# VH-VL binders against o04291r164to392: the designs that were tried, part 10

Target 1, 229 residues: o04291r164to392
Amino acid sequence: DANNPAGLLSIAEEALAEFLSKATGTAVDWVQMIGMKPGPDSIGIVAISRNCSGIAARACGLVSLEPMKVAEILKDRPSWLRDCRSVDTLSVIPAGNGGTIELIYTQMYAPTTLAAARDFWTLRYSTCLEDGSYVVCERSLTSATGGPTGPPSSNFVRAEMKPSGFLIRPCDGGGSILHIVDHVDLDAWSVPEVMRPLYESSKILAQKMTVAALRHVRQIAQETSGEVQ

## First folded at step 10 (VH-VL)

Design j4
Fold by ESMFold2, look of step 10:
Order: sequence, then structure tokens, then C-alpha cells
Structure j4 (fold): chain C 229 residues (1-229), chain A 120 residues (1-120), chain B 113 residues (1-113)
Amino acid sequence: as target 1 above (229 residues)
Amino acid sequence: QVQLVQSGAEVKKPGASVKVSCKGSGYTFTDYYMYWVRQAPGQGLEWIGYINPNSGGTTYNQKFKDRATMTVDKSISTAYMELSRLRSDDTAVYYCARSGSEKPHYMDVWGQGTLVTVSS
Amino acid sequence: DIVMTQSPDSLAVSLGERATINCKSSQSVLYSSNNKNYLTWYQQKPGQPPKLLIYWASTRESGVPDRFSGSGSGTDFTLTISSLQAEDVAVYHCQQYYNLPLTFGQGTKLEIK
């Protein structure tokens, strides 16, 4: 039944609901990052998790691009995520409600020779909401969730992505409000004890993933708006 | 050289079970999906399922999910497929095959095949 | 399920001539986001297992002779053998891997005239 499109859609819709509760609500205990200064390298409002399973980061900012363009840019993770080695879409399933489900294998570079690189096996769901917002959300597929089994790799530690993604809301007069949630469990117990805090830091997650994504889209938006005329 | 070597031909009665083995060599067995595909006499190829040999996780074609069981013994680099409640239309050559190096669901190396004959 | 249909069911071609085998899917197997066609061609000689020829619709596997080429996109695909050799007598199969279940065409038997 996990090969059944209805079963995959159920997993996708649960991931969407959980992602939205994090992006716009208080499903995670969010703490705003202190010390971020406004300016040309500022990205907007950034928060990190406390007292939650795994580590999480959230960002919200304005971008001068329409929602579909923002989604297109951010789906191409290797173009903006420094540690992303590869993203491979193994299966594509139409959701039947106008959305799209992808089954994705992602490999990350290891930041140090002292710890094995992580990989992810995920379901990514793209759809439009009733209010015209566009959503790209993603979560790991595991034996607990069901779904097709992911590729083997004895050279990687399989990490878990908890419901995460992008909520892209159109603005009056053009542009978008971009909400980003990254929520992961990097299996910190699989690293040497001295390195373990680096794999449990929501601040490092924010700096490397969440902030990087928002900064990248905002930079493209400013460069393309200046190019017109 | 990468090779997949399968167990020998089997003759079974209707209602019995058969277990086909597939031993991989010349590569890291636990880094590639293993697929099972069958071909009835004079007919095309039919996918049965695949297994992640590292985790033991499986994915089956729904046609076979009630009767097929795929397992691995990674200590001897060997995959198994067991088909139960056999009937005459299960007579076929059964192949194991390995995923391609890019990990999508195409198969770059195939075993030699195992003929399973189901007759009363 | 994505149904794969090959044509013709069989053909005979003279040595040194061009052979053309078609494969049509019931749904597009092109994913526009990565611009890849999830289609593979296999060769199966008499009494042998299938052998990978082409993946991603047009990428030739290492060790496959240059006379084999794949083309097409979306729902319509072609395997071409530019100059038929005696050893090319086989059944040729297409397979989609766009989604599960994995499905194959019924096969095309190629013989020398």
C-alpha cells in the first residue's frame, strides 16, 4: 500500500499540517536569535528551537519574487546549500489534487573528517493552499511512516528530516513573504563526544541552512529587479 | 568483476513455496538496491520488488505483496526471494538485478536467472 | 500504473542496415524540474538475462557500442541501431522508472533478414 498514491498523499498531507504548525504557529518553542543586525547582509527575522526533539530553525523575510519563482530556486538545494553534495529525485507521483510528490535522496558533505557524512531519504510535497500561498514541505520516510524503502549507503549516516520546508505567501503589489522551517535530527550519538554539540546546535543549523536559503533568494531578487530596465 | 550468481532450477508442485538465492560479488553488496524480476515463457519482464540490503527494507509490487518475501544475509552477500502458494502461471525465469550507480530504479547488472517450473 | 507499449512486436533487418524500435508510455516520464526522462532500454539475447543499454532515455551504458542510441522525450521513445550486426539479434525492452510499480514494455524481437 505504500506504493499506492493515496498512502503517499496521506503522509504528504500530515507533513504539510505539521510544517504549517511550525512555520506560522508555536508547535516548536521558538527563540529569536539575538545579535542579528539590520543591514545589507541582514535577512529578516530568524528563530531557533529550545527544548524540542532534534534541532530546528525558522526564518521569515520579504523577497521581491513571485511565489513560484521562489519555490523553483529553493528546490534546487545544491545551488544554495553549501554542504549539499547531491539531490536525486527517484520517483515522481502526481498527488491527484494538483500537487506533486517527489521521493528524494540527498547526500551532504561531512564538515570534518571526525564524523561520517549524513544522507536523507525524504518525501517532498509541493502544492497551493486555498489562500494562494505555495508550499514546499518535506519529511523523511522511515519504517514508521511507511512508503518505499530508500537507497542503501554504508558510507553515510541516515539522518532524519522532521516536517520542514517553505511557505511562500504572495504580497499585495508583488513579491512574497517567505517562511522557512528546518527541523532535523542529525544522529549526534554517531559522532565523537567532543564533536557532538555541533550536531545538536540549532544556531549552527540556522546559519548553515535556514539563513543561507533566505539570503540566496533575496540576493537573486535584488539582482533581477535591478536588471529589469 | 561485478557478478550476481543465482541458485539452480527448481521444480515445484502447486501450493508449495520456492526460495531463490542471489549472491553478489565484486562490489559492496550493501550499497546497491537488489531487484527481483520474472519472465514467464514467451512473455515480457515483470517487476516483483526490491530490497535495501543494508537495512533489509523492502518494497513490493502489489501484485506479489501477499506471496513474495525478500530477505538478505549481508554476511554472505546473498539476497533471497521466496514465493509461496505457487500456481502453474508462476512458471518463469526469476532474475535478481542490482541498481545502477546513480541509485534510480534502473538495473545495471543481472543474475543469470533461475527457472522455476510449477507442475502438478 | 504506467503502461509501456513497444512497436513493432518483431522486425527483421538486413545486416548493416538501420533498425528502429519504438516505446510509448501511457503517461509522461519526463520530470520537468530536472529535465530527465526516466526511461531505460535493455537488450536480451536468446537464453541470456537482460543487459542495460541506455538509461535516462539517451545515455549509453559503458561498453555499449556506438551504433546503439536512444532518443525521444515525454511519452515517445526510440532505440536505434545504426548498422545492424549479427550479435544484435535479441529482444529489446524499454522500462520506465518514473514511479512505482516499475514497468516494462512487452519486448521487440529483432532478427536478421
Scores: ipSAE 0.753, ipTM 0.895, lowest interface PAE 1.3, mean pLDDT 90
Fold by ESMFold2 at other seeds, look of step 11:
Structure j4 (fold): chain C 229 residues (1-229), chain A 120 residues (1-120), chain B 113 residues (1-113)
Amino acid sequence: as target 1 above (229 residues)
Amino acid sequence: QVQLVQSGAEVKKPGASVKVSCKGSGYTFTDYYMYWVRQAPGQGLEWIGYINPNSGGTTYNQKFKDRATMTVDKSISTAYMELSRLRSDDTAVYYCARSGSEKPHYMDVWGQGTLVTVSS
Amino acid sequence: DIVMTQSPDSLAVSLGERATINCKSSQSVLYSSNNKNYLTWYQQKPGQPPKLLIYWASTRESGVPDRFSGSGSGTDFTLTISSLQAEDVAVYHCQQYYNLPLTFGQGTKLEIK
């Protein structure tokens, strides 16, 4: 039963497995984004999807903050995602393994007045892995996944988040290795043809969301250390 | 004036079904969850389920899942709840209610209630 | 399921005096990440449907008199009527919305002594 805690945990564990296969594996055909290279003064490695359902972006970088602090910052989506209008947690389910499941309604601003803004109805799963890594992963709840019905969206187009999130690994000597995956389907069919590149470009997704998140956490880390990059 | 108006009282025999209607007015019907809650005489409130009137998607209290059916007709801003295989302990006032403006799972506007009496 | 238990089942309070109604949840309904208690109070006057009084444990719905207040956190919650009026004769219900199924307390009947 997908409406009870055991059913929601099953959805959460599947989302975690899919997210990890994207973050550290080849579940998505990743192409490194030009001009985004590792180095002492770079934000990290950024890649975008080729030939996948929807659009996807991935980033990996070093952050001089402990894993739980990184997770705390990134879970506060309005603080770093420019297009995020609101995030509301409608339900909270303990996972039984020390993790937490949230059912979340998110509204986004639209880039133009020619198309309706997007919203999301998602399950977000936060847990600690055996190796000490902290994970926050998220995916849409739909009729295919099961789970409680999300709120009405007559003024929004319900977009789909495919398994996405943050893998935050502690480093020897302090700090974290942050892996980010964003994988979405923004329902480009619902916009005029001339606007569709805004909704189908993995490069735009990377710039607006994936890189923005990594840049934000790194900036906070530098502010706490008194450094500027 | 936001208002929920329900259908009139019903008297049913055990084993029958009942279908209660709830018409919303004064607001955008498809922007709020609709809940169904019942109250047996002299007893507390019991949640039956909720429906997203825009998509038609439903979520039921497991206790009622096999007997309750919630639907909407968007064109007339009306929600319905049908309860089948009625028993004497289904005698109650049945309420519809809508979600709060932030769309949480509490109910800010309630219908007047529909008394359903199940007796032989 | 989160069980909501109210106490007392009924009480009588003199006009103008303070009334307190307690609600206890079998599990915490406070989410530390957003610091919100997922608890609501309803008033149900005789022959009427429930009416929303308080949500998020302590936020008063618009149009609700200032004499009604909600307090508490986690598992223990209180509805207080600071100066009881004749129109406050009702049954009061708490409800959690932390997770599904949505559950209500059994109700507390408030009468004037």
Scores: ipSAE 0.739, ipTM 0.886, lowest interface PAE 1.3, mean pLDDT 90
Fold by ESMFold2 at other seeds, look of step 13:
Formats: structure tokens, C-alpha cells, sequence
Structure j4 (fold): chain C 229 residues (1-229), chain A 120 residues (1-120), chain B 113 residues (1-113)
């Protein structure tokens, strides 16, 4: 609950473990995404979930930026996620081994006036792994997980983020290998039946969020390659 | 105008419970956190907890988790805080307060306070 | 828990003079990722509830006179009243909201000299 830093760390560590098993393992039944939108301008390997709860997408690609810079960019969700209206960090808790826990309220724009916009109440855990990788993972806080209660709003539907995030591995020659996992439940039941496919498609999730994140970081890397140090 | 109006002063014996009410008006009650804070005579302020009045979800200061209970009645825009097993050091003014417009944990509107006196 | 310590405990200042109240946190309340200081000042006049003056360490709440300003970062914060008025007699409290539990300074009583 709100006054238990050890409990929050436990939630964060479990989220990290689940995220890693999705990012580099087989915790989700991944299927390679066919017919990527950009065509021959591939940004990396993209996969979507099959037969899992909610919807999920994963991407893996090379980025010509150091891990800490990649993390900085991706933590600033409004800068790259088109539908993200706001991100507010309501609380910051130091974690063991130099990591940081954030309690975050995120509001999204709705794609149409026919369905209510979604918001998220999440724990985000940032830490450096022993192998030198940097990780930023995130999951919703709910009554089932414990932790501080999230902000109210009568105009939003509270969506769920299952363990998701970024694993950023340094490369010997510079740059990073970036693994992204997005795994969400957008509460498709709460929208009219005609709209539900927009909220249940892993392919749409990949296009709007997972691919957008990787594209954004790669675009900044190209701009930075011409930048004077 | 935004206003929080609390129930009147109470005198209690050690071991009793007290329930303080806080009625909000002039704003959408369910869109703001409600906080409870107390102030012993001549002392500083001490946070007790907060409640999400939309969901009923609560978050307590660990010091009070076993004795404090916060609830809401959305239909009358009223929050409640009950403190059980009172002792003399619970004598204080008890305040309700709501969150700011950015919904962080600072309090932009406060109730007038409810004096709770615990004495034999 | 983040301990908030105010100084002085009490202060007497002549009308029209500058009053300075300090608040120190036991750990930084500046979050580098968003560059915000999670620090708020309240004014509590005699017989009244606290009133919000300043949030994010230096942002003045609507309706608060220009003579009130907040400054500082990290662990050291200052509330300044540039020209003391009679109605400024109050206890002033700082509060951190960086993490839970929410904690307040012990208060600084400001009086007219």
C-alpha cells in the first residue's frame, strides 16, 4: 500500500522479471508482424501477440545512441507517443541498487468522440542490470497489486498496463540494442461493439506505440549523427 | 466557490472512536483526491491519508493504518475519517483538504478543521 | 520518510521589512527527470486552516500577493516576504510531496516586531 516502500520494490522487481521474460523470452506467444507499414524501410524486428490476455507488441532494433540517452527519450512519452496527452509523476521512491520507482498518471487522447479516453496509473521502475543493460519497466497499480491509490477522473476509463517497457543493451562499437514490449488491456468491453477492434488489435498497438517509439529514437539518432559535440 | 465544510468539535474518552465529516461544494467532488491532516495544539501538521472519492480507494500514513478509516459518500459529496482507540495524544484539529489542479499531493483547499479533544 | 526541518521556529519582523523562512529536507525533493521540486508552502493565520501559497517550490498560487516568493532547490528552500504586512502574521509550513508519507515542517511562527 502507500506507506510500504518494500512492497513497492517487490511490485517493481516482479514487473521487471515479467518484462524481461517477454522482451527476451517466450512468456508471450510472439508472431512476426507481416506487412510492416514503412515497407522496405524496416526499423527492426516487430512481433505481435497471439492468444494472450490483452494485446501485446514487441520490437527489437539497433539505435545509434547510448543507453542512458535512449532511456531519457523514451521516458518522455508525450514527445513520441501521438495519443499521449500528459504524463505526471506523482511520487518518486528510491529503489535498492540505485534504481528509481515512479508512480505515474498518464492521460491519453481518444481516437474518436464515440468512446471515452483512457488513462493509466502505473509504477515505472528504472535500473541498471549487472550486465550493463539499462531497463525501464512499467505496470499498472491496482487494488490487486497494492500500492497507492491513483487519481480520480470521471471522464476517463482506467486501462491496464501489464509489465511492459524498454531493455537497452550497450553495444561494443557504440550505440544500443533496444528491446521494447508493450502489453496493455484497454478495456474494450467499455466501448461500443463497432469500436472494439480498435482496442483489441495487437497490430494497431504495434503501429501506434511500439513502432512509434523505435522510429522516434532512430530518428533522433540520425539527427544526432550530424550534431557537433 | 470551492468549499470544504467539516463537522463540529468533539470531546471523547480514551478508547473511543471519532468520525469527522467533510462536505465538498463548488467543484466536482469525485475529480479530486481528499486528504486528511491533523494538527495537535501548538504543533505542526501531520498527514493521515488520502482517498480517491471516485473509486473509494485509500492510502494511509503507516502510523495510522490500523486505527484510521477513510470513506466517502459520493451522493452527498461527503468524505469521512474515523479514528479508533483514541488516546490523549490524538487531541488535535483534524482537517480535510483536496488536491491541486495538476492532481499532485499538495492541497489547494482546506476545510475549517474539527477539534477533537481526548480526555478522561 | 523525508524529514522537513524549518528555521527559525519563530521570527519577529517589522512592518515593511523582509521576512525569510527556511525549509530543509532530509533528502532531495528535486526529481531530475522532470526538473521539478516537490515542495509546497502554506500560510496558516491565527484560528484558520492552512492556505496554499506556493507549489513546485516557486510557483505562486492564484491570488497570492507578489510579496510572497519561494526559492531553492534540492534540499534547501526559502520562503520570502519582501515587505511584511500586518495580515501576514501566521505560521508558515513547508511540505514535501516527493514521496509518501507526505511530511510537513514543524512550522515557523511569524510575528510583527
Amino acid sequence: as target 1 above (229 residues)
Amino acid sequence: QVQLVQSGAEVKKPGASVKVSCKGSGYTFTDYYMYWVRQAPGQGLEWIGYINPNSGGTTYNQKFKDRATMTVDKSISTAYMELSRLRSDDTAVYYCARSGSEKPHYMDVWGQGTLVTVSS
Amino acid sequence: DIVMTQSPDSLAVSLGERATINCKSSQSVLYSSNNKNYLTWYQQKPGQPPKLLIYWASTRESGVPDRFSGSGSGTDFTLTISSLQAEDVAVYHCQQYYNLPLTFGQGTKLEIK
Scores: ipSAE 0.692, ipTM 0.874, lowest interface PAE 1.7, mean pLDDT 90
Fold by ESMFold2, look of step 11:
Structure j4 (fold): chain C 229 residues (1-229), chain A 120 residues (1-120), chain B 113 residues (1-113)
Amino acid sequence: as target 1 above (229 residues)
Amino acid sequence: QVQLVQSGAEVKKPGASVKVSCKGSGYTFTDYYMYWVRQAPGQGLEWIGYINPNSGGTTYNQKFKDRATMTVDKSISTAYMELSRLRSDDTAVYYCARSGSEKPHYMDVWGQGTLVTVSS
Amino acid sequence: DIVMTQSPDSLAVSLGERATINCKSSQSVLYSSNNKNYLTWYQQKPGQPPKLLIYWASTRESGVPDRFSGSGSGTDFTLTISSLQAEDVAVYHCQQYYNLPLTFGQGTKLEIK
């Protein structure tokens, strides 16, 4: 139970499989985002969910940084996610050759004073795949999944993160192909009807989170290499 | 003035159960984890488990999971820990403690302790 | 499980002198991602519950006198009392919170010489 690393690894491996099926497959009915079509001045390919539980967004783009560096940047969620108030790692469990499981409590700012801010209790799994790709995937821990119980939430609405994360594939010429999936349920029905679109729009999720992450990594890549892309 | 006040000492026979209470005051009871820790005479501290008093969700040290039961009554800001099938080596002072100002698992306020003695 | 080992088991120090208590973990409790050591020190006076002194290995809890300091990283940690006072007679415990189960050192009894 509380010290069951095999059980936590099982949850992590299932989250990884589900994340990969979303990132590179059709586990979600993806629709390419209007106005974000690939082109000479675009950051990459962005898609949003149609008719799935919760809301989801996906992005894929090139980044002139090695996979480990990209992972390091994106794991620091407050540095790129505007609405992220805090991230606390409560437990760290080694999972293998460089693989790590984190149990994480995240608080978000609310976009409106009409509804309570959201928080998350998640398992985040970081590991290197056999092909040299690096993955950081994450999902909520709940009574249904098992695992340690999360912090009290009396002033926050506990939101759900469905298997989400980053797949970072090395390129032959250097740099990486970055795949991002964000899939969340923000409990939209707990807010006044007029505010619900902020909490159930895959397009808003893409703009605020998925695209922001990709843009942030690409900007750091330009700053560290001194290049303009 | 944050305070945790526990129930009084108990004497039990092997095979019985004991239920220790812990009442919190001076803070929002449902905003902090509550931990249970014991200390056998002349021994170190041993973590039993913790509870989220808002949701009622629990996490137990594997050593105790089949014998310990943690609950809360939010209406009176009180946590409980019940230990069943008592053995003589369960003789200890049982403490409740709450989480610190940050969320990670360190404990900033402790109850006064409840001595549980298990003897024939 | 992460085993926490304290040394010495017992220590006698003269009033006004420095006391040093060591704590060693069986694996690192430093997380490189946030650069934090998941280690806490508690003071337990005779007949009393433990009291939080230091968390994150070196951060002093509010109201704890300046003579108490924590240091170390990874697997090796030290609690130092720079000028021992009579009220410092206690058992001192370290605790890791890097992962579950939460575990404590066996305690170090500090007495006046």
Scores: ipSAE 0.796, ipTM 0.910, lowest interface PAE 1.2, mean pLDDT 90

## First folded at step 13 (VH-VL)

Design t2
Fold by ESMFold2, look of step 14:
Structure t2 (fold): chain C 229 residues (1-229), chain A 120 residues (1-120), chain B 113 residues (1-113)
Amino acid sequence: as target 1 above (229 residues)
Amino acid sequence: QVQLVQSGAEVKKPGASVKVSCKGSGYTFTDYYMYWVRQAPGQGLEWIGYINPNSGGTTYNQKFKDRATMTVDKSISTAYMELSRLRSDDTAVYYCARSGSEKAHYMDVWGQGTLVTVSS
Amino acid sequence: DIVMTQSPDSLAVSLGERATINCKSSQSVLYSSNNKNYLTWYQQKPGQPPKLLIYWASTRESGVPDRFSGSGSGTDFTLTISSLQAEDVAVYHCQQYYNLPLTFGQGTKLEIK
């Protein structure tokens, strides 16, 4: 039963498995994004999807913060995601040792007045893996998945988040390797044709969300150490 | 200004069903959750479930899942709760309530209540 | 399920004096990530529906007099009426909304001594 903690955990574990297959594998046909190369001063490696359902972006980079701190920062979406209007956690279900399930309502600003803003109703699962990595994964809850019914979406188009999130691996000697996957379906068919590329471009998704997250946490790491980059 | 007006009191026999209505006014009906809560005489409050009036999606307290049915009619801004297979301990005042202005499960406006009496 | 337990079940307080009502949850209703306590207080006068007083444990709803205040965190919460007025005679309920099912305390009846 998806309305109880065991059913929600099942949804969470399936989301985790699918997220990991995207973050560290080839579940999505990834194409490296031009201009984002490894190097002494690079932010990391960024890839976008080719020929997948919805749009997706992936990034991998080094950050000089411990995994739990990185997760804490990235869970606060309004602090780094410019288009994020609000995040409301409606329910919290403790899961396992250190694990947590959140039921989250997120509203986004629209880029123009020609299309309705998107919102999301999601399950977000945070947990530690056996190897010391910390993971935060997230996916939409719908009538098909089960689970508690999300808030009304009047004046918003309910978008779908496919399994997405952050995998944060501790480095020997400190700091972390951060893997980010964003995978969404923004319902591009509901917007005027001239606006549709904003809602179907994996490159725009990468620039506005995936890369923004990685840059934000790296900036905080530099400010914490007294360095400016 | 915001108001929830419920249907009148009901007297039912054990085994019957009751359907309580709740009409919202003074706000955008489809922007807020609608909750159903009951209160037996001299007892505390008990949550039955909630409905998203925009989608019609429902979430029930497991205790009521097999007997309660919540629906909405958006065209008249009205929510309904039907409780079947009534028994004497279902005697209570049944309230509708809407969610607060923040997206969270607290209730900021309540209907006047509908007394349902189940007597043999 | 999170069980909400209020104390006392009833109390009588002289006009103008302080009234204190306690609510305890069987699990913490504080979420550390947003630092919010998922707790609400309602006032229910005789023959009336509940009325929202306080949400997020300490935030007064619009129109609620300043004499009402909420405090506490985690598992232990308090509703305080700093100077009791005649119109404050009611049953007071706490409610958690940390997770489902939504649950209420059994209520505390406040009377004038």
Scores: ipSAE 0.809, ipTM 0.916, lowest interface PAE 1.1, mean pLDDT 90
Fold by ESMFold2 at other seeds, look of step 13:
Structure t2 (fold): chain C 229 residues (1-229), chain A 120 residues (1-120), chain B 113 residues (1-113)
Amino acid sequence: as target 1 above (229 residues)
Amino acid sequence: QVQLVQSGAEVKKPGASVKVSCKGSGYTFTDYYMYWVRQAPGQGLEWIGYINPNSGGTTYNQKFKDRATMTVDKSISTAYMELSRLRSDDTAVYYCARSGSEKAHYMDVWGQGTLVTVSS
Amino acid sequence: DIVMTQSPDSLAVSLGERATINCKSSQSVLYSSNNKNYLTWYQQKPGQPPKLLIYWASTRESGVPDRFSGSGSGTDFTLTISSLQAEDVAVYHCQQYYNLPLTFGQGTKLEIK
């Protein structure tokens, strides 16, 4: 049963593998966003999905913070994600070695009053890789995946998070390389036709979530160092 | 006034099954988790599982997974817990309880309890 | 599984005096990421089902008298009744909801001396 730590770890390890294949590989058909230039003065490299189930966005950039601090900031989703109403951890499970599994209920604000707000029931797995990288990955729990049953959701539409998360690699001399993947299915079929583009656009996902996370961490890094003062 | 009203006491022989009912009133039945907990004579409380009455999804304590079945009938706001292959150490008071929050696994309203006696 | 151990198993306290009940978990039920203690106290009067008193270790449920308070963090928790009344005769249970399975302490029986 999925209230067994071994079963939850299996789901977590599969989510990690799928997330990594998106973050550092071509599991998603990535198209680099126009207007985002690589270089030392840019926020980073941003890409959006083409021809995948759901919508996805990816970003990669440098941040002047240690990996653990980056993870702490990004786990606190309401602090940086404008549309996030709440994040609540219902269960915390130690992974077999080294990591932590959370079962999380997340509520989002709706972008308009004409469609119901989305919520998520997810497993979030935090662990260190053999190369010293820190990973926070997350995916929805559904009847298909197994795992503990999530809360009732009569006022929300239950959306799906496909394996997503943060890969945070330490740099020589300090700081981190941050890889972000967001991959969701917002159930666009459940909204009126006029609203549907808001729920099907990987560009909007990138702007509202993926880029917002990277900007937020970089801004905190500058405020901490006093470089922007 | 939120209430959970359970079915009456039962006496069973080893090897039989028992099905306890729990009717909710005074609230929207499908908006809250429902938990099942038992208390053997002179013993503490033991969690059996919970059900999402909207989806019908269940989560069981591994100890009971092979013998317990939780279901709901939304049309009459009633939850059920069936325990099969009964043995004498299943003698207990069986409680249903409603979640206090969608954000945590604590219970704010309990049924009156159903005594199940398994006699050899 | 997280084992919850209460102490004492039984105590008797004079009317109007302070009662304290302890609960210890086999591992921390404080999650550092949200600074919440996943601990609940229930009151179970003779012949009755449990009743919610306190959740998140220290938050009193609506309608619970303010003589009941919860304190502690991590692995060590205390339920305090500041001035015992006759109606407080009950068994008190702590419960963790940090992870599954949900587990309860063995109970502490409180009587009037």
Scores: ipSAE 0.795, ipTM 0.909, lowest interface PAE 1.1, mean pLDDT 90

